# Ledger of designs, part 11: miniprotein binders against q9usj1

Target 1, 298 residues: q9usj1
Amino acid sequence: MFSVGKKISFILPIKGVLQKLKDNAQKTVLLDATWYLPTDTKNGKKEYLESRLPGAQYFDIDEAKDHKNPLPHMLPPADEFASYVGKLGIDRNTNVIIYDRKGFFSSPRVFWTFKVFGHEHVFLFPNAFNAWKTEGLELETGEPRTPKPVVYEGAKLNKDLVASFDDIVKVIESPDAAGVHIVDARAHERFLGNVPESRPGLASGHIPTSINIPFTETTAAGITAPKPEEDLEKVFSSHGLTDKSVPIITSCGSGVTASVLFAALKECGFKDVRVYDESWSGYGKRANEDSSLLATGP

## First folded at step 6 (miniprotein)

Design r20
Fold by ESMFold2-Fast, scan of step 6:
Structure r20 (fold): chain B 298 residues (1-298), chain A 80 residues (1-80)
Amino acid sequence: as target 1 above (298 residues)
Amino acid sequence: DKYVRIRISGVDPELLRKFAEEVQRIAEKYGVKVEIYVDGDTIEITLRGLSEDTAEFLILELRFLAYELGIKVEVEFRKE
């Protein structure tokens, strides 16, 4: 199960998932956090309604968001988060295990969201459908059961896990004094500014001083699982991220794949990692109006 | 052998070139052969020597790359 002296990972193999589901001392809720890009023909909620891991509830990052913010899937206010997860049967003591159908794409975003609001018992189950099938276990089909709503108490946004635009500006204005690395999870050509942004009004390029680590450098078998910790260590060290005490801010297009980097960095023991929630969807608009915010090339 | 074919048209030639370079990098990661044919604003990329599992993983990563770059792609998986 666990080795004496080894760190207990928040990334669970199927054996760990099954053990938590069998433990009657603590309630466990499985969350299907499947999300597809808006132009994809697939729909996560529709697929969830057709089949799921048994007992799983659906978590929609486009529903559990700040409805007053025009940017995609920005973090909701703490009270709205509490109301949303309470309806899913989740209270402060619930073990929350999050999966997605791509394997390791959108589930880290929901994992980060739970950590942001102070939830302690939250875990990731990568490559979930393949692992479930390989064990010979049945998927649940038909109408999902409605959980008994509960009260989620004490949800409070932890600013130590979320970076704002002002935090980014402080880094780029005084990089040596700030002592923070900004890591961009987007594809390399997009980072370089060599391709036009598909969304209108966004500049092409990256945040000045940022390091590009496409999130796919941290995944294995496509995007179905994170690389093993030893391989993640090599990825991060190859980009100069060797001191685990140096603060890191992850960024991407809209915060989804920045959360993949968040999970990978945390798995490697990086102590201070924040996600820039608006990412390029917000920053790119600002950079279009102010060229001092924009870098291009390597 | 199995192959994956990617077809793109109506895209800027420079963007096509950059997409092709990223596809080649991904193909190297999976140890597969890549054949690229470019004609103006059209491109056809064929990836050969694939197992079914490798093809599925590669298709997932290629589709994500295409979306990241704002490119619409048609992806086929076929047996020769």
Scores: ipSAE 0.000, ipTM 0.399, lowest interface PAE 11.9, mean pLDDT 85

Design r21
Fold by ESMFold2-Fast, scan of step 6:
Structure r21 (fold): chain B 298 residues (1-298), chain A 80 residues (1-80)
Amino acid sequence: as target 1 above (298 residues)
Amino acid sequence: DKYVRIRISGVDPELLRKFAEEVQRIAEKYGVKVEIYVDGDTIEITLRGLSEDTAEYLILELRFLAYELGIKVEVEFRKE
């Protein structure tokens, strides 16, 4: 072996981020994807306007959505995605590096969204603010720069990354024959149905047959970074997810933390992972009207 | 781990060099590790850290590149 290329992971340490930012041959756009639950007093856009990684644009999952769908954060149509990211200065060849201020919470949702529309060069920068500070680098403050808009061509939804309600129904009606695992990223007590849902009209419980792996079991130092691959493999195998060829559908409250599981599973080499975009925000309403869709307890 | 192995033999050195350079570009585009081994007039390229979907896209691009350059390649997708 006379020449060796290094593995480029979609999860970047700060050295990888800085290397891409220095590459004049390839445009890189940093995205601040900070998002908080509606019950939180913090606001991601306000925090972005106060400070950011230098040059970062803000990606708002509450704006980059299907405005015709009443459910939160549903994927936008391909043309609306293209229009939104084009205004952020992103075209098909742009390196997109996504971070969030919690570290590894909402950024995987935006990562999944880019993958769904066929974007190739998209990466995650976990624990971004702590890593940036540790390197002695300064944050940008004041009015963010408005990027020069570009045309994003060729955005097309990849159905192999998105699960629908009908896909869920096929699994629960014939779980052994379906050969698919549904993995629920919500907190265990919420999964069991022991805690009321904060959104009105939702049943308390989970999708029948689903396996509960709270997304926090896949993160380190709270929610600032994913666990190392070796530890992630132990988490997944402890829940019976040992065959990386078995299809998995991830679900949560509204698709945000299901995307954390998506990223962790992909990092471990799971071949076929889809996110249930509606998650409990859609399914829970259906389950409130049809008890055959609802399971409670362990 | 899943990997793709490419084997080429009996091709002129300049054409092999061009192919290897393009394989590195394609591999970097997919974010994968490249290992190149040369033994006589044979070159063996191993691409590691691939999902099955990424491997399929990469294999298709490599076969297309080989076709464009008039090179016969043996491409294996394997699991260890």
Scores: ipSAE 0.000, ipTM 0.059, lowest interface PAE 28.5, mean pLDDT 82

Design r22
Fold by ESMFold2-Fast, scan of step 6:
Structure r22 (fold): chain B 298 residues (1-298), chain A 80 residues (1-80)
Amino acid sequence: as target 1 above (298 residues)
Amino acid sequence: DKYVRIRISGVDPELLRKFAEEVQRIAEKYGVKVEIYVDGDTIEITLRGLSEDTAEWLILELRFLAYDLGIKVEVEFRKE
């Protein structure tokens, strides 16, 4: 497709997106996964309703969630995932191409979610709006298309992609024996415990043994795209992540930026990467009640 | 030149102080200068000496920090 010997990536440039639309438009769905932090005045759904890539459907991580869990945007039950994406016209054979308006911020969370439920043909389109505009292509405006609902069959949670609190505890109880790296995507001062948590009941600090790689170390041109693979290799190597067979668990505040690290690690060929879905929003509460779960400083 | 302005209102003074200290540390990491102004219940933090790439990374880290702390902030990227 591209240069001889080039690995086929799940991260698509614009011509890859256009190729999939040309080859099989009926089986390709573009997803706008734009999500903003609650402190931002912008709203992803509102922006989607104003304009989108042509034909795109909207995926809301605050709607496609476990409504019984008080933590933000936790993975939904498999049947609720299937129902949600089926209403967007997505079945198991659909090519799902995910973008967000920041470029490479919330789209990896949705990518990981599809992978968790066993979806095979799922891709990321970073820097989507800039790439689209640079090609001279028009955005769609007005009323979005309502897709014909389909049945999504066989959604099943893949435990190889999701870490639980018990998985974290196993690592910290016997770090040398566990052979797992925990990587924290949060800003460095949050990791150190130098900044108080405003959420009631959350401790300040990090999971013991964890390595801090703020997710912004893995992005380029701000947050619009992941760094090239060769630069990601340097980032991960500089933090001691050189053996791609060693399991990694990514964590952050609520699972969004942990998924940015998930995508970057997978692009570099790391074989076993899980996202800790609760992240600090759950773990920090546990750590406040049990100091053996908490580390602070470097 | 370009700058980033952050406005915060109605926040506990101790939490505000910690947030401001964290903003300063993040700014040092990105090689930018920090100006802090307090007016009533509002604090303005201005970050100067920014490239466009630096501004995007810095803004994102600051928004993520604010979200985790439960602080509502207004972040503006401005041109003089």
Scores: ipSAE 0.000, ipTM 0.320, lowest interface PAE 14.6, mean pLDDT 84

Design r23
Fold by ESMFold2-Fast, scan of step 6:
Structure r23 (fold): chain B 298 residues (1-298), chain A 80 residues (1-80)
Amino acid sequence: as target 1 above (298 residues)
Amino acid sequence: DKYVRIRISGVDPEFLRKFAEEVQRIAEKYGVKVEIYVDGDTIEITLRGLSEDTAEWLILELRFLAYELGIKVEVEFRKE
């Protein structure tokens, strides 16, 4: 059977972004979610303060986190999420459009975070700066406007989008019966355990049974955009991911690039996708203490 | 021609060797020519034959690998 119709995507081209910004019936807030690795000399907040898409607010994944957890970027409590986004002028009915300056790197993490807390109207704008420039549109510079704070009501953690360590353990203890695929977004040699970990307490290797799909296999034009759906289908099918009803848990180093895989899988119509928020930053410490949690090689 | 130069310092020789092997693998995947020079605790990698888009992708993979391994990386994009 052939399907001619296309579903509405949560990934917006510039025309879709501009249409939502012009809509007076529903408020739209642009979020700059630019984040760089600690080894990078660039700083997302500093770049936001220099220039932005007009009206954009800054979302910092290192501020909107669980401050009681030593692991990077862990999801904040629902009340702290609500407080953080309310200060950005976002309520439950706001259209939230998220971009980052790399194109499609850290913005999927913030997209997943909004979905986790039950936000319905949230979208991604890949390749945002290039698309904006190509349309001949100007960036905003100078002091960003302080939005009028609003109350964000009804934030509640959706456990169907978040995987815990206990969820991972259930898969590895009964792999043939689990019916869940764990997908690891890290570089292949790191997955294999061929590169020694220099960080104290982290094991080298991967979660037993996991499939390695480096997140860069799902992006195009470097990291500026996701691959087209047809190409993503080929990537996933080449790794045996053909049944879209089978649950998937994505993992990486700290949850950022696992969210790139989350977005790509959702774009392809996979029904049940969870992100392992701890990822290797938490699991690798556990695996160092318990070798039954660790696999190496192919 | 455009090229990318990556300099890594203050790393154990075993990590440098493993990192260099992974860099070669990533470069081969993207059809990129690689020159690697190792001196003590320092490695210098030069990447040639890059489009701007593939350079950004390759740099990101290398930065992510370095971050995950706790390695400090300096990247320069140059034209000659």
Scores: ipSAE 0.000, ipTM 0.349, lowest interface PAE 12.9, mean pLDDT 83

Design r24
Fold by ESMFold2-Fast, scan of step 6:
Structure r24 (fold): chain B 298 residues (1-298), chain A 80 residues (1-80)
Amino acid sequence: as target 1 above (298 residues)
Amino acid sequence: DKYVRIRISGVDPEILRMFAEEVQRIAEKYGVKVEIYVDGDTIEITLRGLSEDTAEWLILELRFLAYELGIKVEVEFRKE
C-alpha cells in the first residue's frame, strides 16, 4: 500500500503509465479529461471520439457536475459522481490515470474531483500525447469501446479538500486567527482588478489577503507539464510559502486552474490544500454586492 | 526561422498595454525576442528565435492569457 520514508508521486511518467496498463493484478482505466476554454472552437469530446490513448474513456467536467448549480463545472453530488464513473467502468479499487490533450490543464481538476470523493488510486499523466508519440506508440481511432458498467461504492465528499464561500469569509474576517493562505491562480492583471471581467455581474479584483501565483508559474513547456519539484519549491518559497503545515486554499476563475495549483502544492508536500470550487465565478458576484469582500491592486 | 504573430484589434489601449507587458515577461522566461507594434486600439506582437516546441508552448500560454484578460486574439505560427 505504502512505503515509510519513500516519496510516492501521483504524477506518472510514461513508463509508470505503461507499467500500470500491463499489470493484470489491478484494473487500470485511462481518462481523457480534455476541456477547452469557452472561447476555443475545439471540443474535447469530439476530439476524443476521433482519437485517444488506447482504451481511454472520456470524462466531461461539464457533464459530471452539480446540475442544480448555475456556476460552471461545480462538484457533483456524491451519488451522481458514483453513477457517472461507474458507467466508465471505474469502481473503488480501479487505478485511474488522467490525461488531457493540452498536457496539464484540465486533468488536475478531474484528479482533485476523484480525491474529493475518496478515490485512493488516482494519478496524472502530463504531456501524454507527446510522450506517447515519442515512445513510437499509436493512438486509438474509430468508435471507442463501451465499458462494462460497475458499482462505485462509498463515494463521500471530503471537506478537507474543498473550501466553501463561508470558509473564505472566515479567513478574511479574522486573518490573524485563521492561519490560512488563499492563493489565486489567475493572471496578475486580472487579480489586480485592472481588467474588466468578461462575465457580467462580477467585480474586478481579488479576495482580500490572497496571494497571487498565476498557475503558469507552476507549469513547464507552456502548460504541458508541471515544473520539476525543485523548481516548484523555488516558486512557492519566492511567494513566502515555506511552511508546508500552513493550510492553503487555492482559487481561480472557475476551479480548473486552482486544481493545477492544488496538484503542484501536493507534489511539494504541502499537507493541507483545499480548492475553492466556485472560485471567482461565484465569489466575484458576491463581491460586486458587498465591497468588504473585494480587494484591488497589489 | 519560425515566429509567432499575435494580432489584436478593437481593445482598450490600457488593456493592450497590460497584455503587452505580460507577453514580454513570458518571452523573457523562454529567452525569446519580442517585437511590439501598437497603434491606438490595435497591437501586433511578433515573437522570434523559436524552436517548434517553444512556439507551441508560447501559443498555449498566450491564448490562456488573452482569455484571462477578456481579449479576442489571433495567433499565427509562421516560417520565414
Scores: ipSAE 0.133, ipTM 0.620, lowest interface PAE 5.7, mean pLDDT 86

Design r25
Fold by ESMFold2-Fast, scan of step 6:
Structure r25 (fold): chain B 298 residues (1-298), chain A 80 residues (1-80)
Amino acid sequence: as target 1 above (298 residues)
Amino acid sequence: DKYVRIRISGVDPELLRKFAEEVQRIAEKYGVKVEIYVDGDTIEITLRGLSEDTAEWLILELRYLAYELGIKVEVEFRKE
C-alpha cells in the first residue's frame, strides 16, 4: 500500500507543472529557454514571440551572459543575473519552471544557471509542447505580457557548481590525487579528435583523463526528455560512474549539453557535479598552445 | 511501411564514413534497419521499420550529430 522513500525530482511531468500553477500561480514563472545552434535557421526568441506556454517569459542564454567574455553564453556576474531575472518577475521565492521547444536541450543550461546563483525552487519540464498538446491545452499567442519587475536578492555564484580552467588543470596534473571524473558530452568522433572543430583556433580532441558520454546517451525520444532514472543509472555505471560521492565535472562545446549531463547526474543522486562553463570553446584554444592539455583517440 | 531517407553530398569521404558509422549506432538504438548507398561524394541512408514518433526522434538526433560533425544533411520522410 505504502511506498516510502520516493525521490522528489526537480524534473516535472505535466501534472506536476499544472499542480504548481494551481497551488501558487502568482509565485510561479514559466521560462521558455529555447535556444538553437548558430547553424540552425530557427530562432528561439522569434518562436517565443509567436507562441508560448501561457504566461511564459523568455530567457535568452546569449543575453544573460558575461559581456566581458568573448566565449559564448558564459555565466553573467551575479548582479547582472539578478537584474536580468528580476525584469522577468522572478525573486528568490519564485517557483521557476524551465522548458524548451526541443524538449530537453537548452533548458538544463538555464536550470544550472539558476542553481549556480542559489535559486532553490527551480524545475525542468521536458517535452513541454508535446505534453501540453496531449492534455488538450492551448498555447498562448500574440504579444507576451510584460512582467512587473522585482528585486532578486542575494544572488551569489556558488563555486561548488562551476568548474574553472584551473580546476581542470588540477585534475589532469594529479588524476589519482584529485579523485574527480571529467565527463565530455560531445559526439564520440569529435571527442576522439577525428573531425575538425567548427570554431576557428580550437584543437581537435579532448581533455586528458576525460570520459566521453555523449549527452544523447542520457536522453530519450531523441532529445525531447531525459531517460528514466533506472536507465540513467545503467548509462553511468557502464562508464564506471557508480560512486555517487565522487566529484564530476561535465564539459561539452560551450556548456549547453554539459548542463544536460549535469541534470541527468543530479537526477541519479550524484552529490558533487560542476559544469565547466568554458568547455571546449575555451579549453580547445589553450590546448592549441600546450600539447600537454590535449588528448586524442580513446 | 514508413522510411526516412538522408542524403549528404559534397563532404569529405572519411567524414561521411564516420557519419555513417554513427548513424548505424543510432539506428540500432531505435531498432531500425539501415540501407546505405554510396555514389562518389554522395551518400544516401535509408532507415526502415519506423513509427512516426521514432522517425521524428531519430531525425532530431541525426541532425544534432550532423551539426557536431560539421555536415549539412537533407532528410525526407516517405511512406511506401
Scores: ipSAE 0.013, ipTM 0.562, lowest interface PAE 8.3, mean pLDDT 86

Design r26
Fold by ESMFold2-Fast, scan of step 6:
Structure r26 (fold): chain B 298 residues (1-298), chain A 80 residues (1-80)
Amino acid sequence: as target 1 above (298 residues)
Amino acid sequence: DKYVRIRISGVDPELLRKFAEYVQRIAERYGVKVEIYVDGDTIEITLRGLSEDTAEWLIFELRFLAYELGIKVEVEFRKE
């Protein structure tokens, strides 16, 4: 039931991707999960419609969310997740390989989402476009193929991968007894409370006791790939994260970059990692009403 | 022989100041030259003396900060 022993990498080099794509016994679906910051002029869906890795379907993190929740990027209900991915041709046994055009920015969010709903065969392909072109392989252009819809059965939220506000409160009220580290993926100046929040009604600062590891400390060449495991070990150790059995909750602004930390921690062999889905978009509003929930500075 | 140019318009003066301070700190970390030009409610920041890889990393950090602050930015990267 529990994963024990030596870590099996869920991050695929191009050889692994090509191997899965040619396996006729096991269906593989490529997902383009490209999402850009609202400050970028680029649009992921528009770029997907112009070109993609051959056969890739588009996974829109702005569409695959809880539409009843006002917060950005909140996990969809299990039934809506199942419906969404079923329309993309994905069933429980499908190998799902996720990439994004930045390399390793929004794809970890979709990876985490699949893991949350119990999908076993899900993988990340960082630096995908560069790797594809370096192998001399062609991109697909024009109108994408519409997949045959399938039924995705057995989607159920795994609470071992998702942290709630109540989980955060338990840590901050008794940090020594809780035995959990909260890790904040946001830029250091935002964590410190030195810059205003862009979303109205949010306090400036961070969750008390949290450790700040900006997600960019865990990526290479901007955000094209995770750092090599040896370098990730140094990053986490420099912040005091040396015991891989200690539970970690990752947080950020809205859950996207917290998922980059999730993937990096899991790749390093950390056993118990959850993402705080609300992140600062939800917590920051609560902190405005209750100063005991807010810390500023180091 | 490369530069990154960032243009920001119509933002709160305090927000502009904090953004400029952060840009200066990032530039110092990367050992790059910073030129700041202000014209009305528009600020233009030009960073020089970067390798291609450093410029791409720096552009990402600046866009990410702009996103966190709710600022719209225009970024130009040129190899001279």
Scores: ipSAE 0.013, ipTM 0.434, lowest interface PAE 7.7, mean pLDDT 84

Design r27
Fold by ESMFold2-Fast, scan of step 6:
Structure r27 (fold): chain B 298 residues (1-298), chain A 80 residues (1-80)
Amino acid sequence: as target 1 above (298 residues)
Amino acid sequence: DKYVRIRISGVDPELLRKFAEWVQRIAEKYGVKVEIYVDGDTIEITLRGLSEDTAEWLIFELRWLAYELGIKVEVEFRKE
């Protein structure tokens, strides 16, 4: 049986990945976007250099960033994005398939970044390594192939996918008139303000009016894959997110896990979703200086 | 007979105490028994009676909390 009315997903099962590699090998690039928490002993680039899905290039979110901004993982300028991905063999017509070794943790950040710069054919491959092994397919080892650089033309920041501090302020100053939900992907205790912030100058708490949905409520088998659409719908509806036409801004600590919520919301058909790129790393400093920007508790 | 031991050091005692309380709440969420020992700027947490899948997920959630707080953690997963 099948369900009528479901749009084609940007989240690919292994058969979809293999079909794109078979049909459009010359126009398909696999990206390993593995990134580990700084507290983890593992390193994504080191693991990529040891093994990868065959032909995959590495996308480093700590390199593809705004190097003039002190905040972590901030979006690069459009020309630097174009230069970075062009060196990976990616042009505007490339089918980009993104995976990470955790399954569904850092790959959504790279997916969102491609969407922000106007890339049309970009997809997520969750649970990639387990799915690849289950099909009896071998990983590539040794020195990765150096791709032939290409020119990425027409990269331009889509402001419909990125929220600024000024966008947040408009919501909290007139929440009923703004008609926007702010969703915070951080751990619940951090959202409540029950835990101290270790970074200097950051307030403990959350953006006023924001709804807390820890990104881990949207994933299954740990962080291996997103929950099925029907289960995501239950998660979002349990938090009052029932109208898919209402704009949503996702936020977290530094923008990585806000992108997991972005992907989950888009999978459920939410039409207008933006990521607040600076997230708590920027907002929390402002809130420490101005208590009207800070809420605590439920 | 599987257990996870977590060691944290080099953090102020008050933050370690609060981290221990949060770990206890996370363990309760997963139905896991927890033993917490605090000594100065060092804390050891032992989690018992968990499946491999539960242990991996619990470790991730604890590492995520530690990352959000800027705390370094050492994790040992053992089978008795």
Scores: ipSAE 0.000, ipTM 0.399, lowest interface PAE 10.9, mean pLDDT 84

Design r28
Fold by ESMFold2-Fast, scan of step 6:
Structure r28 (fold): chain B 298 residues (1-298), chain A 80 residues (1-80)
Amino acid sequence: as target 1 above (298 residues)
Amino acid sequence: DKYVRIRISGVDPELLRKFARLVQRIAEKYGVKVEIYVDGDTIEITLRGLSEDTAEWLILELRFLAYELGIKVEVEFRKE
């Protein structure tokens, strides 16, 4: 029997981060997961090389991906994930604490990726740089420490956290019988189909039956942190998400902001949340060729 | 006072006008003053009256929309 109520065990305040570093420094790895949109002039890897939280390794979502899939940021095969994180000094028992310089933007994507491959001890540190500075702590500069490579054993894709196109089709063909909510994290006008898709072959609109909750409704101070749990519960309940046992699939444009919703929903105690990895970048192409897959308007 | 300038060029004029309308809606949502200049395939957007936190969130939302539309944007932070 699981207790209900506030648990921030996977979202750490700075005191929690410092405690894990003190108690188990040799088995704790900080990951800088900073990623910027392709239209931004900033580069996460370049910024990491200039400064970081002390001892942090860099996780690149554009490198740790399925190189055979043309869609952005698709999950890598389990063996490639294991190889990538093993080179960062991460084994199955490592405490992994993930942050990004925006605060709460790309770090949830990496958090979800670790959970997908069965990693148990993984945490988020939102608003990390502001919290670090406020505590009077110094950043590390200069050449990053070379990780001691380790073998990551037992990486296996957990299908309970990942939705496929076939999973989406099952929901839309039998929505009442499926008992699953699809939640779209994109901006409202994109969801409605009021803005044309500039990318070739993508339809304008949304997955039939889906509920629109733009990811920015779940973040505070811009995108530096998730809203407090009480405010998140009000957001989700205002959209009809009141039963925490009902399965949810999150979707967006390419999977990054769907992972922000994933983290927010898990923080509120929703028991069954999957991310649709292809999101609109894959589904929208299918919907362009089959109108039964497409909805527009409210 | 800080302001943000965004320049876009070489895009379908109708798509640019759609983007300009979205920028205006987002600016209104955040209580931000927006100046938009459109000339054929070029658009310049100036955002004024911004706190640093509001600017970062607004700019990210605009960049995300531009990315979804396949539009490349140039963003400049300036002081007056």
Scores: ipSAE 0.000, ipTM 0.403, lowest interface PAE 11.0, mean pLDDT 83

Design r29
Fold by ESMFold2-Fast, scan of step 6:
Structure r29 (fold): chain B 298 residues (1-298), chain A 80 residues (1-80)
Amino acid sequence: as target 1 above (298 residues)
Amino acid sequence: DKYVRIRISGVDPKLLRFFAEEVQRIAEKYGVKVEIYVDGDTIEITLRGLSEDTAEWLILELRFLAYELGIKVEVEFRKE
């Protein structure tokens, strides 16, 4: 088959990034989505202010959130999303290319967020800083440019990309009839419930019927890039995910690494993938109060 | 040679044991050697044989593991 029938990836190599910047500079925004764990000494915004890919704006998942929800980085309301990205110079026709300094850790969360609100032209650039340096290109330093604010029109939550607690309950109440796989991206022993959750009020274990694919099984060179598509297909097939038409819901601790799995599954052509935004941070509290919601062991 | 030292105290012994086992697996992935000392609710982990690139990737994965388990850790990077 010729290139005309070839699948076009939303994951861009540096040549693809440079081509979009060349073809549509005025309609392309690079987005630095670097996020570190709360206990890390590093700070994504501080690092962005020191250096960035030229012209990049910063997207903070701890700011672009539902401020009325006590759970970490839950999806913002559509109007707050529109306001936030509009201030970054992004309208609905903008080509948004997202990267993070770890390589492929927090950028998939922001990618999923854009897809959730109906944004069409959104892409991931893994291993961005290493790829940029290898191409011999300079980073931008000093004060970042303040973009002209624009109006983001038509932001609307796409329920086909987001799983709710009620969606999870439907699967576990009728697992054989539901025809949906729940995939948990957390470390295996945490999934099994073999280690206590140190966070108050969370049960130890997993959502009944869920399968465990730690997100690190889908990444290469640590967490700097996704595995090649061929290797991802082997990972998913080894866990029984062979039918790409079967719906999948991804889950993790708080939705960040569930989005890594979302991106990997979509790259492999899985047609129906949703992220459980609350993940274990919400479900685990419910499961502590209702043992029918909790499974432990294999 | 460079090494990373981790010390944790006052945490459930089962959680510390699991953390130590996962640190061992992560270290093996990067070709580094692990020294683990456990005394009750306290654990010290020392990782040796690190290049600068390996140290950065390893520290990021260890911090992520600690966060996933709800463990607060101090990770110290040292050069002998």
Scores: ipSAE 0.005, ipTM 0.452, lowest interface PAE 9.9, mean pLDDT 84

